# VH-VL binders against Putative glutamine--fructose-6-phosphate aminotransferase [isomerizing]: the designs that were tried, part 7

Target 1, 262 residues: Putative glutamine--fructose-6-phosphate aminotransferase [isomerizing], of Saccharomyces cerevisiae (a2p2r3)
Amino acid sequence: MCGIFGYCNFLIEKTRGEIIDTLIEGLQALEYKEYDSSGISIQGDELESLNIYKQTGKISSLKEEIDLYNLNKNLPFISHCGIAHTRRATHGGLRRANCHPHNSDPSNEFVVVHNGVITNFANLKALLMAKGYVFKSDTDTECIPKLYKHIYDTSIELGYNLDFHVLTNLVLKELEGSYGLLCTSSHFPDEVVAARKGSPLVIGVKGKTDMDVNFVEVEYLDQEEDYLKLNTQTKSSGNVLAAAPVKYNTCLRKSPPFVHNT

## First folded at step 4 (VH-VL; framework fv_becotatug)

Design C56 (from B04 with light chain L94Y)
Fold by ESMFold2-Fast, scan of step 4:
Structure C56 (fold): chain C 262 residues (1-262), chain A 124 residues (1-124), chain B 107 residues (1-107)
Amino acid sequence: as target 1 above (262 residues)
Amino acid sequence: QVQLQESGPGLVKPSETLSLTCTVSGGSISSYYVHWVRQAPGKGLEWLGVIYYSGSTDYNTPFTSRLTISVDTSKNQFSLKLSSVTAADTAVYYCAREYWVATGSGTYIYFDYWGQGTLVTVSS
Amino acid sequence: EIVLTQSPDFQSVTPKEKVTITCRASQSIGSSIHWYQQKPDQSPKLLIKYASQSFSGIPSRFSGSGSGTDFTLTINSLEAEDAATYYCHQSSSYPLTFGQGTKLEIK
């Protein structure tokens, strides 16, 4: 069992410290006894850069790891999306490389946290390795950000300019199993996508200015725009529950308890 | 130019497994999806299923328990296996390409190129 | 599943005549309808995609229209080579489905 959490602020200034604290508190609120690793991804110091912090042990070990970086916790963000994960280890010990978030490449072009099982991950991994992708972990999760990058790069080569939700639709066609995921990308700096298939995922939204929620559901659409939405009942598909530009304050959680929103 | 070519035994006995191969030339299989469609003699077109780049599949409901579509990326070959065949499975079998055209507004589905078709007769 | 019903099933037509083939969906499919031409012993060939968009290389005499549940393929001035069976196909929802076909014969 794993826990995933995301937090976005928009037009409500938050410091880096406040953002980190919110992500950590979100993971703690998910409460699973015997959690053995955790991680977060947040905006780095450079525009559109994403950083990953992850550690084995309890959530307190992650907090200690982050503190070692001496980050400027007073750095303000008027808009920001972060994602977080905590995991119970299977037997055989924990390795830092197996903690979420996972990335597509050293530049963190796509960063993913995931809960559940990707049943075709071995085949996806083999195909991606044949195309030159280097895997650093033993998790099924790592195929997801690398699949995002492969599809993104292919779309660019074909001359397409994809919205994040459209790219996610293409990724979901390739994934089998029961899962929930959150993805952020340096190519989509003010967005987070949330997707699920067969697993619950809770999305909370609160805006001080009564802002609209922009949720993009991926399913078959009977519309003139020619959108394709993936049905939850299709074997190769899942739902994208939110492809959320940072237009609202959003808490994303894969767990039924309390939903906390700012 | 992209070309699709079906091949396989033209005669299959009742209760056996029908096995067909679609070979694709002139394009990378990572840039499209392959569908299988059949047509019984004198009848219309019937969609069987699709396979995506990763090997993920979607099947038409009547065939879910009997149909397997797979891909061998090293050979650019897509296979269709249909088990427990009967005379009702006698048909021309086509593979067809869905070229995924994506824009900011979405993805588009249509069959731009088809194989020539291969006739399979189920008879003792 | 979405059922597509074509009309007519069969039509015998004279050269230069205007021909109209209709396709009705059991539920709304927006513009996600495509039209194929199939000549005897040949594979289907795409004519029109997304109700009204001509595929590359298709003669201008072929056009499509409609939205929602009612769709039409029109051949403005029939040529002898247009003798074929025509199928509509919806891509709005899985399973993908085809109409039963409309056979055109030249007098």
Scores: ipSAE 0.011, ipTM 0.518, lowest interface PAE 9.4, mean pLDDT 77

Design C58 (from B04 with light chain S93D)
Fold by ESMFold2-Fast, scan of step 4:
Structure C58 (fold): chain C 262 residues (1-262), chain A 124 residues (1-124), chain B 107 residues (1-107)
Amino acid sequence: as target 1 above (262 residues)
Amino acid sequence: QVQLQESGPGLVKPSETLSLTCTVSGGSISSYYVHWVRQAPGKGLEWLGVIYYSGSTDYNTPFTSRLTISVDTSKNQFSLKLSSVTAADTAVYYCAREYWVATGSGTYIYFDYWGQGTLVTVSS
Amino acid sequence: EIVLTQSPDFQSVTPKEKVTITCRASQSIGSSIHWYQQKPDQSPKLLIKYASQSFSGIPSRFSGSGSGTDFTLTINSLEAEDAATYYCHQSSDLPLTFGQGTKLEIK
């Protein structure tokens, strides 16, 4: 995998078209332009619904795919969080089903983009399949949104109403490996969580001079894990942008992806 | 009601592998995590490690190379194996339950129920 | 690792006295302290979670307080059945750690 990107607007009106353009431009701004798949997730037409658009090939193929849906690009959002991904096939083959984002279920209750490796994904997949989850891809990433859904449903059955960042901490306890991820959910509208373990993740904030963005401090079980939650109920407006940069010697313009000691 | 029960041999020879089982009855196995804690005679409590819902584990650093915690969901059993034991590993071994409790204020860890403990003596 | 230091190590007390046990953490842990009671040849029993929240079925004479680095377990009016070793436990960071224990015995 080559990169993940997220874009949120908070109390600054943006149209669906502007949001899509920003996500696509974010992917194009990544260091390496030669990749074999990309995708985005944005809010759908129904309240709190999430849609996924993904395609093999260059980012231009994704743009063509999105255009086929004849979306209302003028639909305004005062607050919105979208996520995006671009990939080279390293786990699983080059298939549309293997592109990110991945979802928890047909209703897209949880949607994830991910960079890195989940080393215990086979165990997680077996566990989730035993509980009735149907996997559509061969990627390790797909276990993540399904794990979110399973833990979320279990918390509801136990009588708890979890904040998104708390739910994320529970998910991170189950994940082994080195990774960076972004997650959105229909249950947590206008929120995105960004989490990492061993992988770099950059978060930028830009907006009006008086902008106020709340970062939530959470308990860490491992100090190599970093994650944050953005509360879009702020009284100030702004834009937030999160990205996992391309690592050294991965997805370089003149070379196939490979790892080098630095 | 929830009950945790440890079992295994009370005597293990030096250099061998200590193997214990914790059997959980009552409650759903997917609603909690199981920790192992030991207590040497006349000493305090020492945390060994935990197994999470998916089978993922975290171990206390002195034990990382010798300790394996695993789960058999079909039998509702959690196992602890500690290799290359010495007299210093003589202790009462407990399994303890972390009930899966979290609210909007955070993710929480505490041990609501403990097994009765099993004494393991390492001697020739 | 986070080191928890309890005081006192041992105390001999008279029934009906008020007893306080202190637990000090080597770094700030918010409210992530839990208190257990262990009687001879028995497993530990949870008394207080998250510094001040009583576990179900625990007598009201037990209470906890504190935040950050300094925490206290209080027994308002000691009963004979309270003779035990008491442990604090932190859940702020791995590895999870316990205090060295405070042994209470009745005079």
Scores: ipSAE 0.013, ipTM 0.552, lowest interface PAE 8.0, mean pLDDT 78

Design C59 (from B04 with light chain S32Y)
Fold by ESMFold2-Fast, scan of step 4:
Structure C59 (fold): chain C 262 residues (1-262), chain A 124 residues (1-124), chain B 107 residues (1-107)
Amino acid sequence: as target 1 above (262 residues)
Amino acid sequence: QVQLQESGPGLVKPSETLSLTCTVSGGSISSYYVHWVRQAPGKGLEWLGVIYYSGSTDYNTPFTSRLTISVDTSKNQFSLKLSSVTAADTAVYYCAREYWVATGSGTYIYFDYWGQGTLVTVSS
Amino acid sequence: EIVLTQSPDFQSVTPKEKVTITCRASQSIGSYIHWYQQKPDQSPKLLIKYASQSFSGIPSRFSGSGSGTDFTLTINSLEAEDAATYYCHQSSSLPLTFGQGTKLEIK
């Protein structure tokens, strides 16, 4: 069972250190004493690149690992979207490879954090392995970023130029179960998608003023499937937080108080 | 040109399982989804369900417990099985194609090509 | 589910006359409405997609308009071969639904 958190700044400069601290603080707010791994994904040093940091143990173990990477914490970002995850081992056991975020490929073209269950993951994994995808974990989650990559590559081969929103809808149609997810991509550097089916997902938006109402683009696809696209190209400024509670577990820490858009 | 063709028995007894096949020619099955739609005699069109590239399915609520749609990629064939049939299931059954979208806010789109339809009568 | 209501259910029309068929959705569906023609003993054929875009090979006498909840299919000069039942179809959300149909009879 899992907790997921996302943080985006749009046209409000934040340093890498501030971004990392915000993601970790978000995970700590979702922390349950039985959680035994965590991870984050943030922009790397190269434009449009994504890095993943994850570790077994408490959230403090992840912070210690990140501290040892010798990152330039003073690097500024005028816009940035990051995602984060904390997990209790229920699928695949306790291994670093089984921690979220999961990626599509070594270049981190698509990166996903997820909570819930993908009931058809075995069939998806078999299909993707037949297409040449190499799986590193025993989790159902790893199918998601690899499915994004497969659909993305196929669409390019067929002559399509898909929006991240449209690509996500194609991915969601292939997924069965009850889940919530956040996805970022090097192909869509100023965007994060948040999607759910049957599982609760909470999105908070904090603009320069409480009256900034046109900051976020929102698309709702289905009665049981909601999609939210966050686009830094909108030219509005603000901070965006997204959080989803762990299903069937009592949370010892509450989500930060902010505006909720389920 | 893409063509879809349904086949199956024209007569099914009450309580049996109705089994139909849709054969696709002239295109890669990985670039579209197949929907099943039926039409009772003298009535309108009713959507039954869809199968996606991964083999995932979505079914219309009245059929969730009785309907199974599957695909055999090696034969370019899609199948529909509807269990526990009654006289109310007498209809012409169509398969129809939904192609991948390049733009827009949703992935649900129009049905550009339909099979010719196959009549299934449920009678003892 | 989204209910689509067509008007009229039936219309007997003289050749060369202008015909309008309406489709009303129970909630807003943007432009995710499509129109099909079904001739007797034949499968449905796509005419108009996304409310107003003609599908390839469709005669110019067919046109569509509308957005949100109210949509119209227009045949500007009816031909004998247009005797058929016309259906609207929404693709905004699952389950996908069709209107009840409008039957056009030419005399």
Scores: ipSAE 0.000, ipTM 0.498, lowest interface PAE 11.3, mean pLDDT 77

Design C60 (from B04 with light chain S31Y)
Fold by ESMFold2-Fast, scan of step 4:
Structure C60 (fold): chain C 262 residues (1-262), chain A 124 residues (1-124), chain B 107 residues (1-107)
Amino acid sequence: as target 1 above (262 residues)
Amino acid sequence: QVQLQESGPGLVKPSETLSLTCTVSGGSISSYYVHWVRQAPGKGLEWLGVIYYSGSTDYNTPFTSRLTISVDTSKNQFSLKLSSVTAADTAVYYCAREYWVATGSGTYIYFDYWGQGTLVTVSS
Amino acid sequence: EIVLTQSPDFQSVTPKEKVTITCRASQSIGYSIHWYQQKPDQSPKLLIKYASQSFSGIPSRFSGSGSGTDFTLTINSLEAEDAATYYCHQSSSLPLTFGQGTKLEIK
């Protein structure tokens, strides 16, 4: 089993330290049992850059790993989207390379956290390897960010400029199985995508009384498939949380809209 | 530039399986998706299904138990197999290419190039 | 499934006339409508994508418009070579569907 967590602030200033603490606390809140590994992805020091921090063991091991990078924890962000993951080894061996988040390439152009099973990952991996992609892990998840990059690069080569939403639809068409995922990209700053198929995914929004959040809902291709795009380009302040799997009182409904606290 | 060409037996007996191949030239298979569409004599167009380059498929609901679409990337070929055929399956069968589009509220599915079509007659 | 209804089914037209073909969707599909031309014994050919965008090489006399449920293909000045059956196609949701077709004949 795995846990995924996302946190966005928009028009509410948060420091890097506060963002990291929120992501870590979110992971701790989702997990009843000790996990085998954890990781997070947050914005780096350069605009539109993304960094990944991950480690095997307890959450304290991840905190120690992050501390080794001497990050400026006081750096402020008026808008930021971060993603996080905890894992119990189900697919692939317990190794740091198998921890989430997974990336498309060394520049972290696409970064993904995922829970569930991608049943056609062997076919996707074979196709991507034939295209020159180098896989570092044994997990099924790694095919997802690499598929994002392949489709993105192909669209640019053909002269198209895709929205993150459209790109995600193309990726989801290729994935089989039952899953929940969060994706961020250096090409789409201030945006996060949350998507699910057959697995629960919870989205929550918290803000001032006059808060509006830019949600993009799409019509279902099938009754069991949905996705949601969150955009931090808003005139209202707020926080957005995304979590899966829900460890407290799973809603019998198969579609999201709520968040649980510990 | 890009050409799609269907091929198959032309005549199939009732209760047998029809097998068609679509061969693509002038481009890599991995840069697009292939759909199958048929047209009964004097009738309109009917979507059958699609295969993505990963091997994933989506089929139109009346055909899910009889239809299999597959891809062979080494031969640049897409195949359609339809089992337990009847006279109602007599039609021209087309393969068509889907191309990606970046646009406002629209989806990414439209057919920019079609094969010539191959007529399949189901008769004893 | 989304049903597309075209009007008219058939029209006999004189050269240089303005022709309008409509396509109505059973539910809103945004701009996700595409138009194809099929001449006798030929495969369909893409004319217009996403309601109003002309495909490369298509004569300027062809244009498309509409959004939501109501869409129109217009031929501003009909040429003899335009005798064909025209189909609308929606890409908003699976299964993909086509209209029943509109056949244009030249007098």
Scores: ipSAE 0.000, ipTM 0.441, lowest interface PAE 14.0, mean pLDDT 76

Design C61 (from B04 with light chain Q53R)
Fold by ESMFold2-Fast, scan of step 4:
Structure C61 (fold): chain C 262 residues (1-262), chain A 124 residues (1-124), chain B 107 residues (1-107)
Amino acid sequence: as target 1 above (262 residues)
Amino acid sequence: QVQLQESGPGLVKPSETLSLTCTVSGGSISSYYVHWVRQAPGKGLEWLGVIYYSGSTDYNTPFTSRLTISVDTSKNQFSLKLSSVTAADTAVYYCAREYWVATGSGTYIYFDYWGQGTLVTVSS
Amino acid sequence: EIVLTQSPDFQSVTPKEKVTITCRASQSIGSSIHWYQQKPDQSPKLLIKYASRSFSGIPSRFSGSGSGTDFTLTINSLEAEDAATYYCHQSSSLPLTFGQGTKLEIK
């Protein structure tokens, strides 16, 4: 069992330090008391670049890891989407390479956090390795960002210009199992996609007046559209945080002010 | 059946680079990862690092600046290079297999098969 | 780093005796503990993975238990071939670490 958290600010300036703090606070809001790994992904210093920070142990170990990079925490972002993950091991431990987020390539063109099981991951991994993708973990999750990259590159070669949500639909068609995921990409700055199959999703909304995270349920009305119906009642799936009981993939970029985090 | 076998010079001079090879037979290296573990005479086991089939690595922090692990997929060989050696690096060096079994975001991290070990003595 | 402390360091035992080896972690590691047997001039061999799961081909006299910080390897009826040094190993966080070892000698 894993916890997924995403935080987006739109048209509200936040510093890198504030964004990191918000992602860490989101992970700390999860109810599982024995975390054994965590990680985050945020925008880097260069335009459209993404960075990944992850570590085994409690969330404090992740904070120590991030501090080693001596980041410019005062760097401002008017719009930013970050993703985060924490895990408990019920059957075995994980080392740093197995922590989420996972990436598609050294340039972090696609970055994913995920909970659940991808039952056909072994076949996907074999196919991707045959195409030259470099795997550094033994998780099923790592096949997801690499599959995004493969489909994206193939679409470009064939002359298509895909929206992030369309690309996500193509990825989801290849994935089997029960899962929830968040994905960000350097090709789609200021966007995050959320997708699920068999697992509920809960979105956290942070008010401007305090640091508490409020969680709301979001759902689609059985339509394949970039549309969300907000249920303002707070919802949590115990030790898992996910974005809505969503049937379709969701692209969370521009939203009503009500759904924007502070 | 999978077999791992270490090889390399048994004697290395102080300040030089220790170079070892682990040759794998009986299985595809894409199905597992290889770790290096050492054991000083009369002492316990010490983890050095790991290389994934892809060539990515993780190293134990005391060795990060002087340790390099690499893979040659055409020869089914994994290599360990440890620079600036001293007498404290005298040990039996093992390569050990981590069998990859992914289930959701969970995996198994244990060493199911080990090489026979190769003794490296650092002396003038 | 996570420090693993084994006890005892050494034990001389008679055949058919029940032997208990303990491993204590400096912080909680769930069930991410593995046990290895090493005979003189041989490589380690996996006995138990993830605290209590026997590796294939391992005699039923070997068993493991524990969670969190305290773990135990038990040999229910010691055989002469069990003379060896036993190591615990944690896979909860980097760097991977081993206990200092427990040496068993048969009388």
Scores: ipSAE 0.005, ipTM 0.404, lowest interface PAE 14.9, mean pLDDT 75

Design C62 (from B04 with light chain S31D S32Y)
Fold by ESMFold2-Fast, scan of step 4:
Structure C62 (fold): chain C 262 residues (1-262), chain A 124 residues (1-124), chain B 107 residues (1-107)
Amino acid sequence: as target 1 above (262 residues)
Amino acid sequence: QVQLQESGPGLVKPSETLSLTCTVSGGSISSYYVHWVRQAPGKGLEWLGVIYYSGSTDYNTPFTSRLTISVDTSKNQFSLKLSSVTAADTAVYYCAREYWVATGSGTYIYFDYWGQGTLVTVSS
Amino acid sequence: EIVLTQSPDFQSVTPKEKVTITCRASQSIGDYIHWYQQKPDQSPKLLIKYASQSFSGIPSRFSGSGSGTDFTLTINSLEAEDAATYYCHQSSSLPLTFGQGTKLEIK
């Protein structure tokens, strides 16, 4: 019922406009007539900041909304990771607050897009609300970025400096149900994590000579947890590089080829 | 100093439900994943399952339909319930701690502290 | 499921001898192997973590080595207090599994 898309550029400068266009094109390739909301998250103007843009209606409504912000579309990024989502409302209602991406806090320290159902979200929400987190939506997804922040903050207070993939593994241990998710964070610039369990996830690859986004097939390696496996043979100069598969997460980094700390 | 202590009935009748409690003292329970491991008389160690900070669980496949692990954070207690027991379930049951914040790899780690174990005999 | 096979099942050893216990995994597990000592009527105690790292307070005569599928626990000069059953444990993936155990007796 939902579509998620992520795009990273590396070693080749892309303008903000080019990045937004790639994310929107990725969502359009996933679009069904019954989808009724969409959103994206991209880097902001300040170093390591993240911005969220989301809107109800068709993907064209999101594009119109983004245009109203008068963003500097010529701002270049040598490295950038963006995430995107399109959703069909079922139970939970069609409200802007229920659109993905969801965030951990007003500073967007962690930003998530998600497909699937988190069956233990009520328990996670109760736990996080007891810790002082304020929920703005009726979605199960909102517990995920808040759980990231809670675990991150706890680890920092105890003197640990976690890698993004390690933090993600700790978060995934607390989630029940199905998911395909992408997460970005202001604490981990130039990185995106991807993880799935029982839910579809697609990652687009765009060549510099192509107008269309090419999708990479996902390999299923384990019945308990599905892995993401990207084909390195599709790599060419200036294109998005393939990442090594891991049981709980895939971390896409700016280093060629993409490197993982498992 | 962290300590784990198992408790429960030493004798359970066949077909009944085995109920055990693990009480944790010292430190914050939110930093722990708690595992249950059993050992039949004269045999090796067998992993049963784990409960995470949120109350989420993973069970070893042979036990999925019979096993329930739960947590009561107000009492610092973890509970194990195993239904429809038979003589094959006679064992010493241990709870063991995984300190998730000490991770460097993002996977599962060692069990640094174990409870003393509690013997459960399944007999009429 | 990852199966761990230990060798030997049982060994009777004289004090001061060097003892080697092996643990073989049915598939590669990196260095996610840990060793426990269990004395009669006691709970298991962690000796070695991540194949080769000694846990706090463990005597220097205990050491671990190996990676991938083949791992060893070595007791360089066996002492009477080392009479126990030793277990390897993999933490690479669920379900978590243990070896069948190696029982050491002192003669």
Scores: ipSAE 0.048, ipTM 0.606, lowest interface PAE 6.7, mean pLDDT 79

Design D01 (from B04 with heavy chain A102S T107D)
Fold by ESMFold2-Fast, scan of step 4:
Structure D01 (fold): chain C 262 residues (1-262), chain A 124 residues (1-124), chain B 107 residues (1-107)
Amino acid sequence: as target 1 above (262 residues)
Amino acid sequence: QVQLQESGPGLVKPSETLSLTCTVSGGSISSYYVHWVRQAPGKGLEWLGVIYYSGSTDYNTPFTSRLTISVDTSKNQFSLKLSSVTAADTAVYYCAREYWVSTGSGDYIYFDYWGQGTLVTVSS
Amino acid sequence: EIVLTQSPDFQSVTPKEKVTITCRASQSIGSSIHWYQQKPDQSPKLLIKYASQSFSGIPSRFSGSGSGTDFTLTINSLEAEDAATYYCHQSSSLPLTFGQGTKLEIK
């Protein structure tokens, strides 16, 4: 009953207004008459900051709420990843705290939208609460961004700097049930993770003639879930791949001698 | 600056509908969440429900079939109607504004402004 | 629903005393607890939000602490104007609920 939508632009300049409109239009395309809440997450005004906007009621109520913040809609982004969700209230009731996206902490270090059921969420919540995490909702979804933060913080404490892909693999190994999710993070700007297990998830890619895009291998986990990392790499026009920074925006298999080190 | 004020009949007969209005002054109600809370004589506070200025509502479980909260943006007013009242509905009724933000600071839900309250007595 | 139980129900205190009011939730609510002061014939006034954050303009003698299920409101040096009923309020899940109240009387 829930809808998930994500939109990324990479090396294609879009204004904040255009990005918000695309996310809202995506949600409206998924809207069923029974949906009763929605939300989006986009980049804030500060570098590497993420903001969440969510509202009960129709998608139009979310749009009205966003308009009231008087955001600079002309602010340009050459690269941006946004995520969005619509929800129908089920067990647990309707409440803004239960709307997606959910976050890991007040600084929005990890932000998640999710469709499906995490059957072991009670055990995960108990573990995370024992480690000091504060839960504000009745949803199973809220354990996901908090699990991301716990694993991320632990990895940093142990001296590791995990790629978003590796971090996601570790998170997914702890989740049971059926799900589809999108995750963004202030620690991994210009990246979005899409993952599924038992729930359908469709990923679209849109290229443009002036966009330098190279396809990167689709990565699969050894447990029943599929992990799809959206990757894109700039290539030198008429030459081999450029040494420019690699950004993740599309997910396709490629047969290289290609190695990505970051 | 911002002020909430409840108004409505102070006496309602059993089985009839209790009707109250919360008027906001000192600012626009755009983006307001307004809650209704009541307090029976000598008792504690009881949450009734909430409305967003766009008309979206949520009600406390025992009141879902009797309670209607609405908004009139042209008058800066939120209204509460509670049907089939009994003596148990005698209380001071408050409207209160919710502070809510879901940006970099996260979700915060608490009541920053309250009306002065209005006493409604259910009696024949 | 989440039940909030306050202790004590009533306390008679002298000025300058340190007063502690507790609020226990029937299940974990993280830090989603808020404290209100209500004087006779007045509306409630927000004192502390999210367990420990003072609301603007609230005297520094008021402080809050706790997480999970056990929460405390402390008044470090009671003033005569602090005679009131104090309520805890949870915003963790619907329906929103309040504690039964703690009435403070000045000797």
Scores: ipSAE 0.006, ipTM 0.440, lowest interface PAE 10.0, mean pLDDT 76

